# Designs tried in a protein design chat: VHH binders against Dynein axonemal assembly factor 10 (dnaaf10). Part 25

Target 1, 357 residues: Dynein axonemal assembly factor 10 (dnaaf10), of Dictyostelium discoideum (Social amoeba) (q54e33)
Amino acid sequence: MSALGESNNKQNGKEILHNYVTKKLTSQPYSCQWIPTSCSVVTVGKKTSGGISKGDIKIHQLEFDDTSGDPKLNLVYENEFTNPFRCLSFFKQANQLQQQDNRKFITGDFNGQISEWDSDICDIPIWGVKGAHQGSISAIDAYADNLVVCGGKDGTIKVYDTRIKPNSANDNNGNNSSPISTFEQTNKSNCWSICTNDNNIIAGFENGDLNIYNLKTNSIQSTTKLNGGICSIDSNDRSNILNQFLITTNKSFISIASFNNNNNNNIEFKDYDINKEPNQTIWSGIYSPWNKKDNENIFTIAQGDGSVSMYRDDCKLIDKVLVSDLPILSLDYSKDRKGLLCCISLKKQLSILISPC
Short names: E, the ipSAE of ESMFold2; O, the ipSAE of OpenDDE; V2, 0.75 times the mean of E and O plus 0.25 times the DockQ between their complexes.

## First folded at step 20 (VHH; framework vhh_4orz_3)

Design i1 (from k1 with D111E; at its last look DockQ between E and O 0.76; V2 from the best seeds 0.51)
Fold by ESMFold2, look of step 20:
Structure i1 (fold): chain B 357 residues (1-357), chain A 123 residues (1-123)
Amino acid sequence: as target 1 above (357 residues)
Amino acid sequence: EVQLVESGGGLVQAGGSLRLFCAASGFTFSSYAMAWLRQAPGKRREWVALIYEEGSTDYAYSVKDRFTISRDNAKNTVSLQMNSLKPEDTAIYFCATREYEVYPDSRYVFEYWGQGTQVTVSS
């Protein structure tokens, strides 16, 4: 058998969703994504040593044992930083499968700072804003070459352009203290999730609010409330994120939604119960970048019971795998190797999964 | 260094009451959420009760209205009053804390645990 990208774990001659390789980490990751044009995964999180907690960035490369051919995750970079990281995002593109040279990513930390990193050299950030939020940054998403949208505990949504130099005349909160847009919440509900492109932001909140913002008019376009806190949002179409998007919640359901322009403020929802217990957190869900536009809507969710479940269309289950006995927090599809996903758990684990599609 | 030391465990008759205590040191206690978790032999560790920095509380359904978590920020202690005890409450009980809330769900996000205290509920 070949050394890369193939699986020997089939059922009835059909590939199944399964755990390909898992590595126990020396730190607790909170987010993971594949580095574009690579077989490498970045994880960010927290490392506690001697009663002191620090931020942690690790990069693992998927490799194969020279003698057995078995997969392994080789740690090729790690470093520690002052503040623990909560979230990360590479810059998304309208064409998700286009090869891109931009291997930079954005982190949000527990102390309100955002930072930009070159994944080839992660020893010092290349851009950042100290005090972008009061309190933790729980949600971050980046688009094109420079657009960063973040949200967190203070209930605000802030939009940054990474090419704008720090504003020294108004620098009361750190590097580049001037967002290009700010959206506030009167109820100060914690922002848990963001999906953005250059036209719109979809933001989800702890209280179940779902807000759509228009970046061209710098205004709120729609607000709706779901019966659960909104844990993650992802779109099947980054060129038009309102066309179809996936919402996961902390109340054991997901929703597939679209914005109906015929009724300007009407979001159409189709809800699906994922678990019999009413309080399962579905930490994240993402569409496959391999979906053909308008033909496929394959997506995968990371669940609080430690499983990962893959669906198509109107929530038709493709397959499910138990990865850990603690929650799966984050997952990401490879945009370079069809059928590979990475995910991380609250049990300090990074896993690579093989999927049937 | 963060230290959590549980006490107050022991053998108790079904229907009885027991109060557990956790003494905390090595951190700013009033700034941290505190929790009790438990583990019976052969079972996974389960979340029992949580008290936030500001005093609000949350409970697992199985113990709601029977158990009460409380904190004393002056003494750096958290306690768990357990009433109407049942044999299924038999477990090692752990005091735990976390430095950072990890949204959307911190129920199993704890960095520091004590050694645990045994609670045994007999006939």
Scores: ipSAE 0.582, ipTM 0.808, lowest interface PAE 1.1, mean pLDDT 87
Fold by OpenDDE, look of step 20:
Structure i1 (fold): chain B 357 residues (1-357), chain A 123 residues (1-123)
Amino acid sequence: as target 1 above (357 residues)
Amino acid sequence: EVQLVESGGGLVQAGGSLRLFCAASGFTFSSYAMAWLRQAPGKRREWVALIYEEGSTDYAYSVKDRFTISRDNAKNTVSLQMNSLKPEDTAIYFCATREYEVYPDSRYVFEYWGQGTQVTVSS
């Protein structure tokens, strides 16, 4: 296993990745994403009061002024709900032009419910499924305008069409929608991560299983086992997620993987170890949406030591910033503002990071 | 209200042993994982040991094979046996619990903890 980050490419001592602004939150967020075509971030998580845990949705708007150097995060929306939230995903629209009109996102919660929200009006879900999973939903991906994949503690992956309304006749509570597809992991391990497009689901599990499912045939395409729980999966190309995808684990290593159709459906893995602390969890890893020179891919990882690190695809360290003294759980690149990232920590913090990369 | 009360801390020489205790109340003890955390002066709070509701245990690398966490569900208590203590183990030790497991690494997620007990290991 090769070492991750052996070379620090800090050009001339200049920090490439900076903590631009950090705000302390009143609740614990577990996921954050940029609202498309906005300078706002949605956080979902848990609010605890008097021993009772509820769900919390917040929207913070970044006031970005290049001239003043004094960025601010303004809380513009806050609401409380019955179930604590664990994960969120904005719907990916095929047509960028239509993104302005549809800022919907999906949430998974600790009680196994999925809910669809309009980011403009988050008071009431517009769609949802109670009991989608037994136990918590750990991963969720709205991979198309009306299609959602979720994975949970029960070891299942389910695909839902949000256009399908619950049959009123069978659900006394009006919230029972049937999945269009269900995949069961053989070992019933918790699904921690998913990456999905129209053709495939890449799923990572606690026990190290990496399963690739085919959405066209509703079958398993490939199964591999890694030497660690798979915390996150992200691809550099949504149109072909199998070409190259980043895997992070709870065992202090990441893997850059590639599915080779020509070689008996084998997955090739390049594993890289983080040298500093044994068994450090890398909670999240995402590719930069911005193309660099020479088709270089950049990815950023959120680490258990509270740091965020940027790497080139050859696993050369670009820069690292300590954001918190507790783990960073979630990362998201802004697609609208180049160089901006949001992240959240277990210290109840929302941070905006800035990088030219 | 969740209450956690730590005891058993003190001064010990390097190589010595201590046993910490935590008395828990205000929740269904047997349904929740329990943990010990510690915070040294000028350092961040760190996870030390975890015992799940079913009885399985996990330890930080720095204390593995030296510390043992155990629980008594009948008495609503958690204990930490600390052997072969080192000066680096000097810290305030906290008993902690959580309501929800946060994957992929629940070892860092704790919602309730006590006032702590001081452990000082002299060289």
Scores: ipSAE 0.268, ipTM 0.619, lowest interface PAE 1.9, mean pLDDT 88
ESMFold2 (binder alone), look of step 20: mean pLDDT 81; pTM 0.821

Design i2 (from k1 with L50M; at its last look DockQ between E and O 0.76; V2 from the best seeds 0.63)
Fold by OpenDDE, look of step 20:
Structure i2 (fold): chain B 357 residues (1-357), chain A 123 residues (1-123)
Amino acid sequence: as target 1 above (357 residues)
Amino acid sequence: EVQLVESGGGLVQAGGSLRLFCAASGFTFSSYAMAWLRQAPGKRREWVAMIYEEGSTDYAYSVKDRFTISRDNAKNTVSLQMNSLKPEDTAIYFCATREYEVYPDSRYVFDYWGQGTQVTVSS
């Protein structure tokens, strides 16, 4: 296993990645994403008051002036719900033409419920499934306009079509929709991470299992095991997620993996270890949506020590910033504003980071 | 309402021992993991030990083999036996529990904690 981040390429002492603005929140967020075609971030999480935990959705708008240097995060929406939220995903539009009009997102909560929301009106979900999972939903991906994949503590992966309305005859509460597909992990380990496109689901589990499922045949395509729980999975290309995908683990290493169709469904792994702290959880890893020179991919990881680090594809450290003294849980790059990413910490903080990469 | 009340803190000399107690109420005690956390002056709150609902235990590296966490489900109590105490162990110690497990690392996330008890280890 090679060392991660041995070369700090801080060009001429200039910070490439820095904390642009941090705001303390009144609740604990567990996931954050940019609202498409906006300068706003949605956070979902938990609010605890008087021994009762509720779900919390907030929208913060970034107000920034390139000239004034005083960025602000303004709370523009806040609401409470019955179940604490764990994960969030905006629907991805098949056509690159970001139809300004579809800013819907899906949530998974700690009670196994999935809910669909309009980011313009988040007071009531527009769609949902109660009891999608037994226990918490740990991973969720709205990989198409109306298709959602979620994984949970029960070791199952469910695929839902949000166009399918609950059958009122079978659900006294009108919220029972059947999944179009169900995948069960053999060891019933908690699904911590998923990455999905029209063809495949890449799923990572607590016990280190990495499963690749085929959505066309509704079957398992490949199984392998890593020496760590798989905290996050992200691909550099949504059209072909198997070409190269980033895996982060709870054992202080990341893996850049590639699926080779020519070699009997073999997955090649390049593992890189974080040298400084043994057993550090890398909570999230995502590729930058912007290509660099020479087809270089940049990825960013959220670490348990409260830092966010950017790496080149060869796992050379570009820059690192300490954002919090507690773990950073979630990362998301803005697709609309180049160089911006959001992150949340277990210190109840929302941060906007800025990078030229 | 969930209540956690710590006791047993005090002043102790280096190399000494102390036992902390936490009385829990307001929830089904036997169904939840219990933890001890500590916060030293000017430092972040850190996880010290965990005892799960089934009785298994985990410890921070810094306290491993010196501290022992235990629980009594009949009395709704969790205890922390601290041996071979060091000045670096000086902190406010908190009893904590979690309603929701946050993966991939739940050691950082707790939903309830007490007021804490001061532990001071003199050199």
Scores: ipSAE 0.564, ipTM 0.794, lowest interface PAE 1.1, mean pLDDT 89
Fold by ESMFold2, look of step 20:
Structure i2 (fold): chain B 357 residues (1-357), chain A 123 residues (1-123)
Amino acid sequence: as target 1 above (357 residues)
Amino acid sequence: EVQLVESGGGLVQAGGSLRLFCAASGFTFSSYAMAWLRQAPGKRREWVAMIYEEGSTDYAYSVKDRFTISRDNAKNTVSLQMNSLKPEDTAIYFCATREYEVYPDSRYVFDYWGQGTQVTVSS
């Protein structure tokens, strides 16, 4: 050894996951995603002023200061709407890295309404359904150009086609506001998570139920139960969401699962304890679109302790960063700028993270 | 206007007991879930206990069986009975409530807060 120092075995750099920039918001965001083909992030949430709560949509663009070169989140759009928003989804594609022309997104709110927005012109919704659910909508996922799946407090899963015109003013002929499929639960457990493509829906519930639905036959394909409420679901392959999917829970563990269509009763699970605290909520988890290999996928989770952690799919920790002193609720990988993630906290913060993956 | 005012904090010996109170006004108290949270110096704010509008309760693991949350809808008050106190319970204690539940976890989702009351547990 040729070198001497204060710490003889100091490693080359300490952290590979880094909090790049954080901005305090004037509202509480509950969900965030990158706008396709951009360096901009949509946040949706709630703004309370004078004891009145409204929905809030903000768009921030990642920019750099002209003088210092330091990163900055520039607020380029904000507006207020009647109902507070809980969740949002851009339309997912079979190829996650393919350049996407569809820059529309769907919101679900606390009063059971879904709405579609053009991210370039968010002044009024393009499409929507009032009363899609009784009570709050906790989960929404959109696929291709028109497929929307939502779930919430009433325990139902509803499937919509955004090409069908809503007509809530004409209740006896509400064909345009009707879902194309509805799946109900006998136990009416709250639906917390959804992952969909054009063949299947994976839905997760507060009571730990995990249901797989077949959209082609309009029927339930599989039911099972985990030992924790299912907070989020993401798949490693949007063209075949049953290939491998990540489940996060409110009991300090995650599960990596796969389903073999040749054996409808054989879901294989591999559970990983995230920490020793028995009731940590792992709010969200998402696979990286950038670093996929056969049998090895990279995913990142948002944790109730304010941390964001990056893992390989054998659950080896790559890196962990403390972003906030309150829970991280939502995160998303940029599909346009490798190494960028956005995330939001219950401390009214939007953060951009740099990752090696 | 929603107001939450805590009282009952103070200094107590380890193993002792203390009872906190929160007076609420400016909303229909019986229709809202109420919570206690706490924050020690240099630590993040921690959820402690919840009482729902129908009277059911939930507790953080660290305080289960030692703390009891209760409500009096006639007086618009919520209270926290703290028994078998430990030095780790030293914190500012906050009363809070929320308009909307945010699934999967509303333990830190609150719209209205009190100013807090200091609890100090000496060894």
Scores: ipSAE 0.617, ipTM 0.819, lowest interface PAE 0.9, mean pLDDT 86
ESMFold2 (binder alone), look of step 20: mean pLDDT 82; pTM 0.838

Design i3 (from k1 with Y52S E53Y; at its last look DockQ between E and O 0.72; V2 from the best seeds 0.00; counts 0 for: pae O 2.1 > 2)
Fold by ESMFold2, look of step 20:
Structure i3 (fold): chain B 357 residues (1-357), chain A 123 residues (1-123)
Amino acid sequence: as target 1 above (357 residues)
Amino acid sequence: EVQLVESGGGLVQAGGSLRLFCAASGFTFSSYAMAWLRQAPGKRREWVALISYEGSTDYAYSVKDRFTISRDNAKNTVSLQMNSLKPEDTAIYFCATREYEVYPDSRYVFDYWGQGTQVTVSS
């Protein structure tokens, strides 16, 4: 690529983490993910006009100028809906780099509804549950072809199977709208984050509780309390999410958890300070699906100061880039193009980043 | 049309007081959280104080115990009482509002903004 202008995408002949292209959006996104087997990103969020809040779904395709090679983000789909969306999840697979045909995703909205969408045809949902939660849904994660786990303001964790049709997407009173499992807390703390596969759920809460549930026994497996609200959770291995997982908090630190002892079920937590200032929110953190090597895991975090930072293993900084002057809320690695990430900011921006690894 | 109009800014000596007001219209005021933010020359906009639709308040550490936010749902106004002012408080002050909390951190999540009012604190 030749026409990047002032872009300095290398330092001493090496790739650096940098902002490749940014587009200003007409709505505020709250979550973004790459569409599998594509160069397209879905964003979901809230559009306000004339004192009225609506939800929207946008799909942007990363394209390149034929002559200069300059990147651009072309809006190829958008639609508006009654309820603003808070979160989204594509269905994760045990091997995140495996080619997959499933391009469906799940949204959670501010009014307690979950919906499933076909990213090829997003005009109406193909499945959904109205009133899945009382109040907003801030946490959602999906696995394989059918498993959906959600949590939110009411402090419950609910598990759905999308193969079980409700009586109506708009009617939460039908017998088939029931979750296959529900987990409750005595403290009713707001659920902010979820990571799931078919064996376990890891759920994080505003009060710092970190709960691990066993889906095979339908029971809580362990509880831990961290010294900060748990903003996001991601695992280094979707086939075994308890192997190692990354926790970001709203108290200027992250925690890396791992399972190390065969003679007891103890999970070891190692905390790392990220910000000098107190009470800084680290909105999202994810492991790279690429470059998995013995004793090395690479992860990236999105921060409230508008930066994105890449780390290895014991939180050793690889590189950092300032993307916006407002918080970065959500980020995702491409599983199809090594080195590409997408992220969104509170400044109504969608950005594509290039990473050195 | 949504409008947020700030007033009450001005010049004051260090140690003095000012009271800012924000008049709101064009939306259902009682269902929205209201906030004050500020931007000093050469710095990014920073959160100062927030009052929820239910009346709960929160403050940045740098202004806690000196500033008080309040709202009047009958008049559709929010105010910021600023006492013991310091030169470091010099900034343009903005009122802002949002519908829906965005967890884990709504401090900078706002749907509408005012134009701002200048506060200057001289030594």
Scores: ipSAE 0.699, ipTM 0.850, lowest interface PAE 0.8, mean pLDDT 88
Fold by OpenDDE, look of step 20:
Structure i3 (fold): chain B 357 residues (1-357), chain A 123 residues (1-123)
Amino acid sequence: as target 1 above (357 residues)
Amino acid sequence: EVQLVESGGGLVQAGGSLRLFCAASGFTFSSYAMAWLRQAPGKRREWVALISYEGSTDYAYSVKDRFTISRDNAKNTVSLQMNSLKPEDTAIYFCATREYEVYPDSRYVFDYWGQGTQVTVSS
């Protein structure tokens, strides 16, 4: 394994990655994402009171002036729900023209329930499936306008079409929709991560299994085992997720992987080790939506030591910022405001980071 | 209400031993993992040891083979035996528990912790 770059390429002492604003939250978030075409962030998580855990959804609006003033995060929405939330994903619109009017997102919770929400009105789910998984849903991806992939503790991956209404015949409570596809991992390991497009699902599991599924044939395309639990998977190109994708693990290493169709369906891995602390979890890794010159990709990782680090494709460290004294769990780049990231920590914090990259 | 009360902290010489105790109440103790955390002055809080509800144990690298975590479900207590103490072990030690296991790394997920007990190791 090659060492992950340690040298801060701080050009002339200027911080490339900066903690722009941090707000303490009243509950524990487990996932955060930017609301499309907005300066607002949704957080979902757990509210605990008296030994009882409930679900919590918050929306914070970033108020900032490019020329002056201190940025602020204003809480504009808060609500409590029955089940604690674990993951969320905004629906990805196929067409470039993000209709401002459809800011829907999907959640997975610790009880195996999927819920669809309108970010404008989050009081009641607009769609949902109870018992989608046995146990917690650890990964979820709304990879198309009405299509959702989720993975859970039960070792299954399910694909749902949100246009399919719950059949009253199957659920006494009228809230059960059947999945359009189900994939079962042989070892029944917890699915920690997924990356999906119209053709494939890349799934990462706790036991180190990396499975690639074909959505067209509804079959497994490839299976590989890594030396660590796969915490996150992200591709630099959603149209071709197999070309290059970033894997983070709970064993202090990341992998840049590529699937080669011409070479017996082999996956090539470039592994990079974070040498400082053994068995550090890298909770999340995401590519920057903005490519630099010469098709160079930048990716950012959230680490168990509370830091966020940006790297080049060659795994050279661009910059690192300590955001919290507890692990950073989730990252998301704003697609609308260049250089903005949001992240949440186990210290019950929401942070906005800013980078020119 | 979940309550965690730490005890057993104090001053000890390098190479010495200390045993910390935590009394837990307000939840079904036997169903939950317990942990010890520590925070040194000016440093980040760090995970030290974990014991599952089944009795499986895990330790931070820095304390491995020196510290031992144990639990008594009948008494709702968790203990930390600290041997071969070093000055770098000086910190406030916290007893902690969680309601849910959060993957990918449950070692860092805690919902409740006590006020802590001070451990000082002199050179």
Scores: ipSAE 0.217, ipTM 0.632, lowest interface PAE 2.1, mean pLDDT 88
ESMFold2 (binder alone), look of step 20: mean pLDDT 82; pTM 0.831

## First folded at step 21 (VHH; framework vhh_4orz_3)

Design l1 (from k2 with E53S; at its last look DockQ between E and O 0.80; V2 from the best seeds 0.62)
Fold by OpenDDE, look of step 21:
Structure l1 (fold): chain B 357 residues (1-357), chain A 123 residues (1-123)
Amino acid sequence: as target 1 above (357 residues)
Amino acid sequence: EVQLVESGGGLVQAGGSLRLFCAASGFTFSSYSMAWLRQAPGKRREWVALIYSEGSTDYAYSVKDRFTISRDNAKNTVSLQMNSLKPEDTAIYFCATREYEVYPDSRYVFDYWGQGTQVTVSS
């Protein structure tokens, strides 16, 4: 395990990662993502009033003048729902060219329900599945226009096609759609993280299991045990998620994995311990969509200490910023505006971060 | 309505011991994780100890091996035995619970807490 040397490569004292604007929220968000082709961020989470917890969806619009440098987050949409939300995913395309027209996103809630929303009209779900999981949905990822993969506390992974509408007639229980596939983790450990495309699912579990599934054969391709519960999984190439993917754990552990077809279909892992303090949770890790000239991958992590850190693919620290006093739970890069990130904290905050990288 | 009532706080000398109690009502106590939080003057509220519904425990690094959290489901109480107290342990201590588990780390998420009890450790 190579110790990530804290080389504060602050090249010439210039801050590379900056907290651009922070807004205090009235509810607790648990996930945030940029709306494609917009300057708006969706947050989903929990609103508590009078001892009752409800689901909360908000849309925040970033307004900034490049010349004045006075950024502002404006709340442009807010609504309450029956179940608190835990996770959110916009549909991802293989070719970073998001069709301008697909602003739909999927949510998972604490009661095991999946909902699909149009970001333009978030009042009523356009599709959904009640009881997709027993208990909370901890992870959800959407691909193309119709593929939804979710994992939950019950130790299962469910795959849905949103084009398959429940036959209206018989199911009073709101189970409007049957999954295309179901994968059960052997130990029924909570699935904390998922990364998917139309060929593979990479799933991370509380007990440290990393499972790769093949969607074509509906089978498990590989299982690996990592050090700690797997909090996040992200790939640098959505068309081939196994090419290189980032894994973070609840033990300050980062792994950069790559699938080598030439070497007996083995996954190679580069493992890094980023913290001297024991058992710090890395809640989220995501690749930057912006590749620098030398095919260098950059990724950013959200940590339990309230910091956000940016790394090179060799796990050299680029920069770190303290965003909150409480953990940062979710991160997302804007695919439309270079250098913009959003993140949310357990301090009920939404922050926009800016980086030249 | 969820109610949490803390007791047992007071003044103690460094190296001394205190036992805090929390009486819980308004929910199925045995089904929920319970925690102790503390807030020192000028500092943020931090979790101290957690006991899950199944009885497993977790502690903040700063109190590990000094503090012990326990629960009595029959009495709907949670306790915090604090040994080898230090001036740095001076804070208002809160009993807390949560409705939803937020993975991967629920130690920082609580939905309900009491009014707190003052613990002062003198040098």
Scores: ipSAE 0.485, ipTM 0.739, lowest interface PAE 1.1, mean pLDDT 89
Fold by ESMFold2, look of step 21:
Structure l1 (fold): chain B 357 residues (1-357), chain A 123 residues (1-123)
Amino acid sequence: as target 1 above (357 residues)
Amino acid sequence: EVQLVESGGGLVQAGGSLRLFCAASGFTFSSYSMAWLRQAPGKRREWVALIYSEGSTDYAYSVKDRFTISRDNAKNTVSLQMNSLKPEDTAIYFCATREYEVYPDSRYVFDYWGQGTQVTVSS
């Protein structure tokens, strides 16, 4: 949608990163992602009323007012569930820009359950595991049509295949599904972040551990420790997640990393301070699926001060916008409309941003 | 249902001390993390101190070594001892709690808030 529909947000003839529309929600979202092949966003989170907390799923569609042309976020679906949700993931593909008919996503909740949903009909889960983890699930990532990797407070990493159905002697909701792999650590540090494809898992932990697992051998491949808890991990290339990946931390820095098998299996890190304040949590960071020519990689981070910042992969700042008075927790690029991002804040807000790239 | 009631605010001279209290009811107090936050006129609300249900504590850098948070699970109270007060500490102080920890950073994750108590530090 490039037909000369320019906004008034240009600076010196250049588009700027800005907040396009914000909607206040009736619940606290903790994660957001665009529904593939759509202009709609799913949010999952917690709704607290009268001292009772429930999980909720909301779907908003980006629309435009017929008279003013102003953007709005129209709530087109919501439902409530027993357990509050912490995280969500659509099933990622090797080519993020390829048209995708699969509109299923997976949730992790505060009580250790994972569930799979059809975004067209979210009334009941189509697959799930109760007690996948002891305590909260803070990290989940899904790949292809069936691969789910999750981690959380109990410090384990578990790998599931959603094609594995419960047997006839057990609950049809998948209560007896077993992981196809489980990875444990001696220190049992809380797992905060996961990035996966069909070959590797990259997992990040509260104590700063960064683990790379090989899914073909079902073994740990590398362990490294950073000077900060690892809040999020994203790769520039889902077909090879070790090519380059972005690490955000709770100590005001990010790291751009790659794994080189020919260099004694060590990870090469380039660390960048985001601001002078110590102990800022950089909640999330994600590469743009756009502008991949000539190995250009652009990423955007969600910051604990309520800002969203865009960078080139040499960590030169492109632009920054203040979106909220409270932390931005989650953000996602549209794979269908170049330059659109969604993000959510701890102030019960869903925002759509327009980016210069 | 859930209630948090702050007290102990007032006017104090720079360098002085003040102790805030928060009385809590309507939930299982010993299972919840408790926090103090503050808001100065024209500024955003900022996190001050946190005490987890298991008793460990965390502090904003600007108040570390001057402020002490503590809890009394028998009386369902949380307190904030504020020493070496500065004019920059002038704010409304709020007691808050949350049901779930939200990793990686729960410093601003709160479901319930008190009405606040005014602290004014004069030169």
Scores: ipSAE 0.629, ipTM 0.834, lowest interface PAE 0.9, mean pLDDT 87
ESMFold2 (binder alone), look of step 21: mean pLDDT 83; pTM 0.837

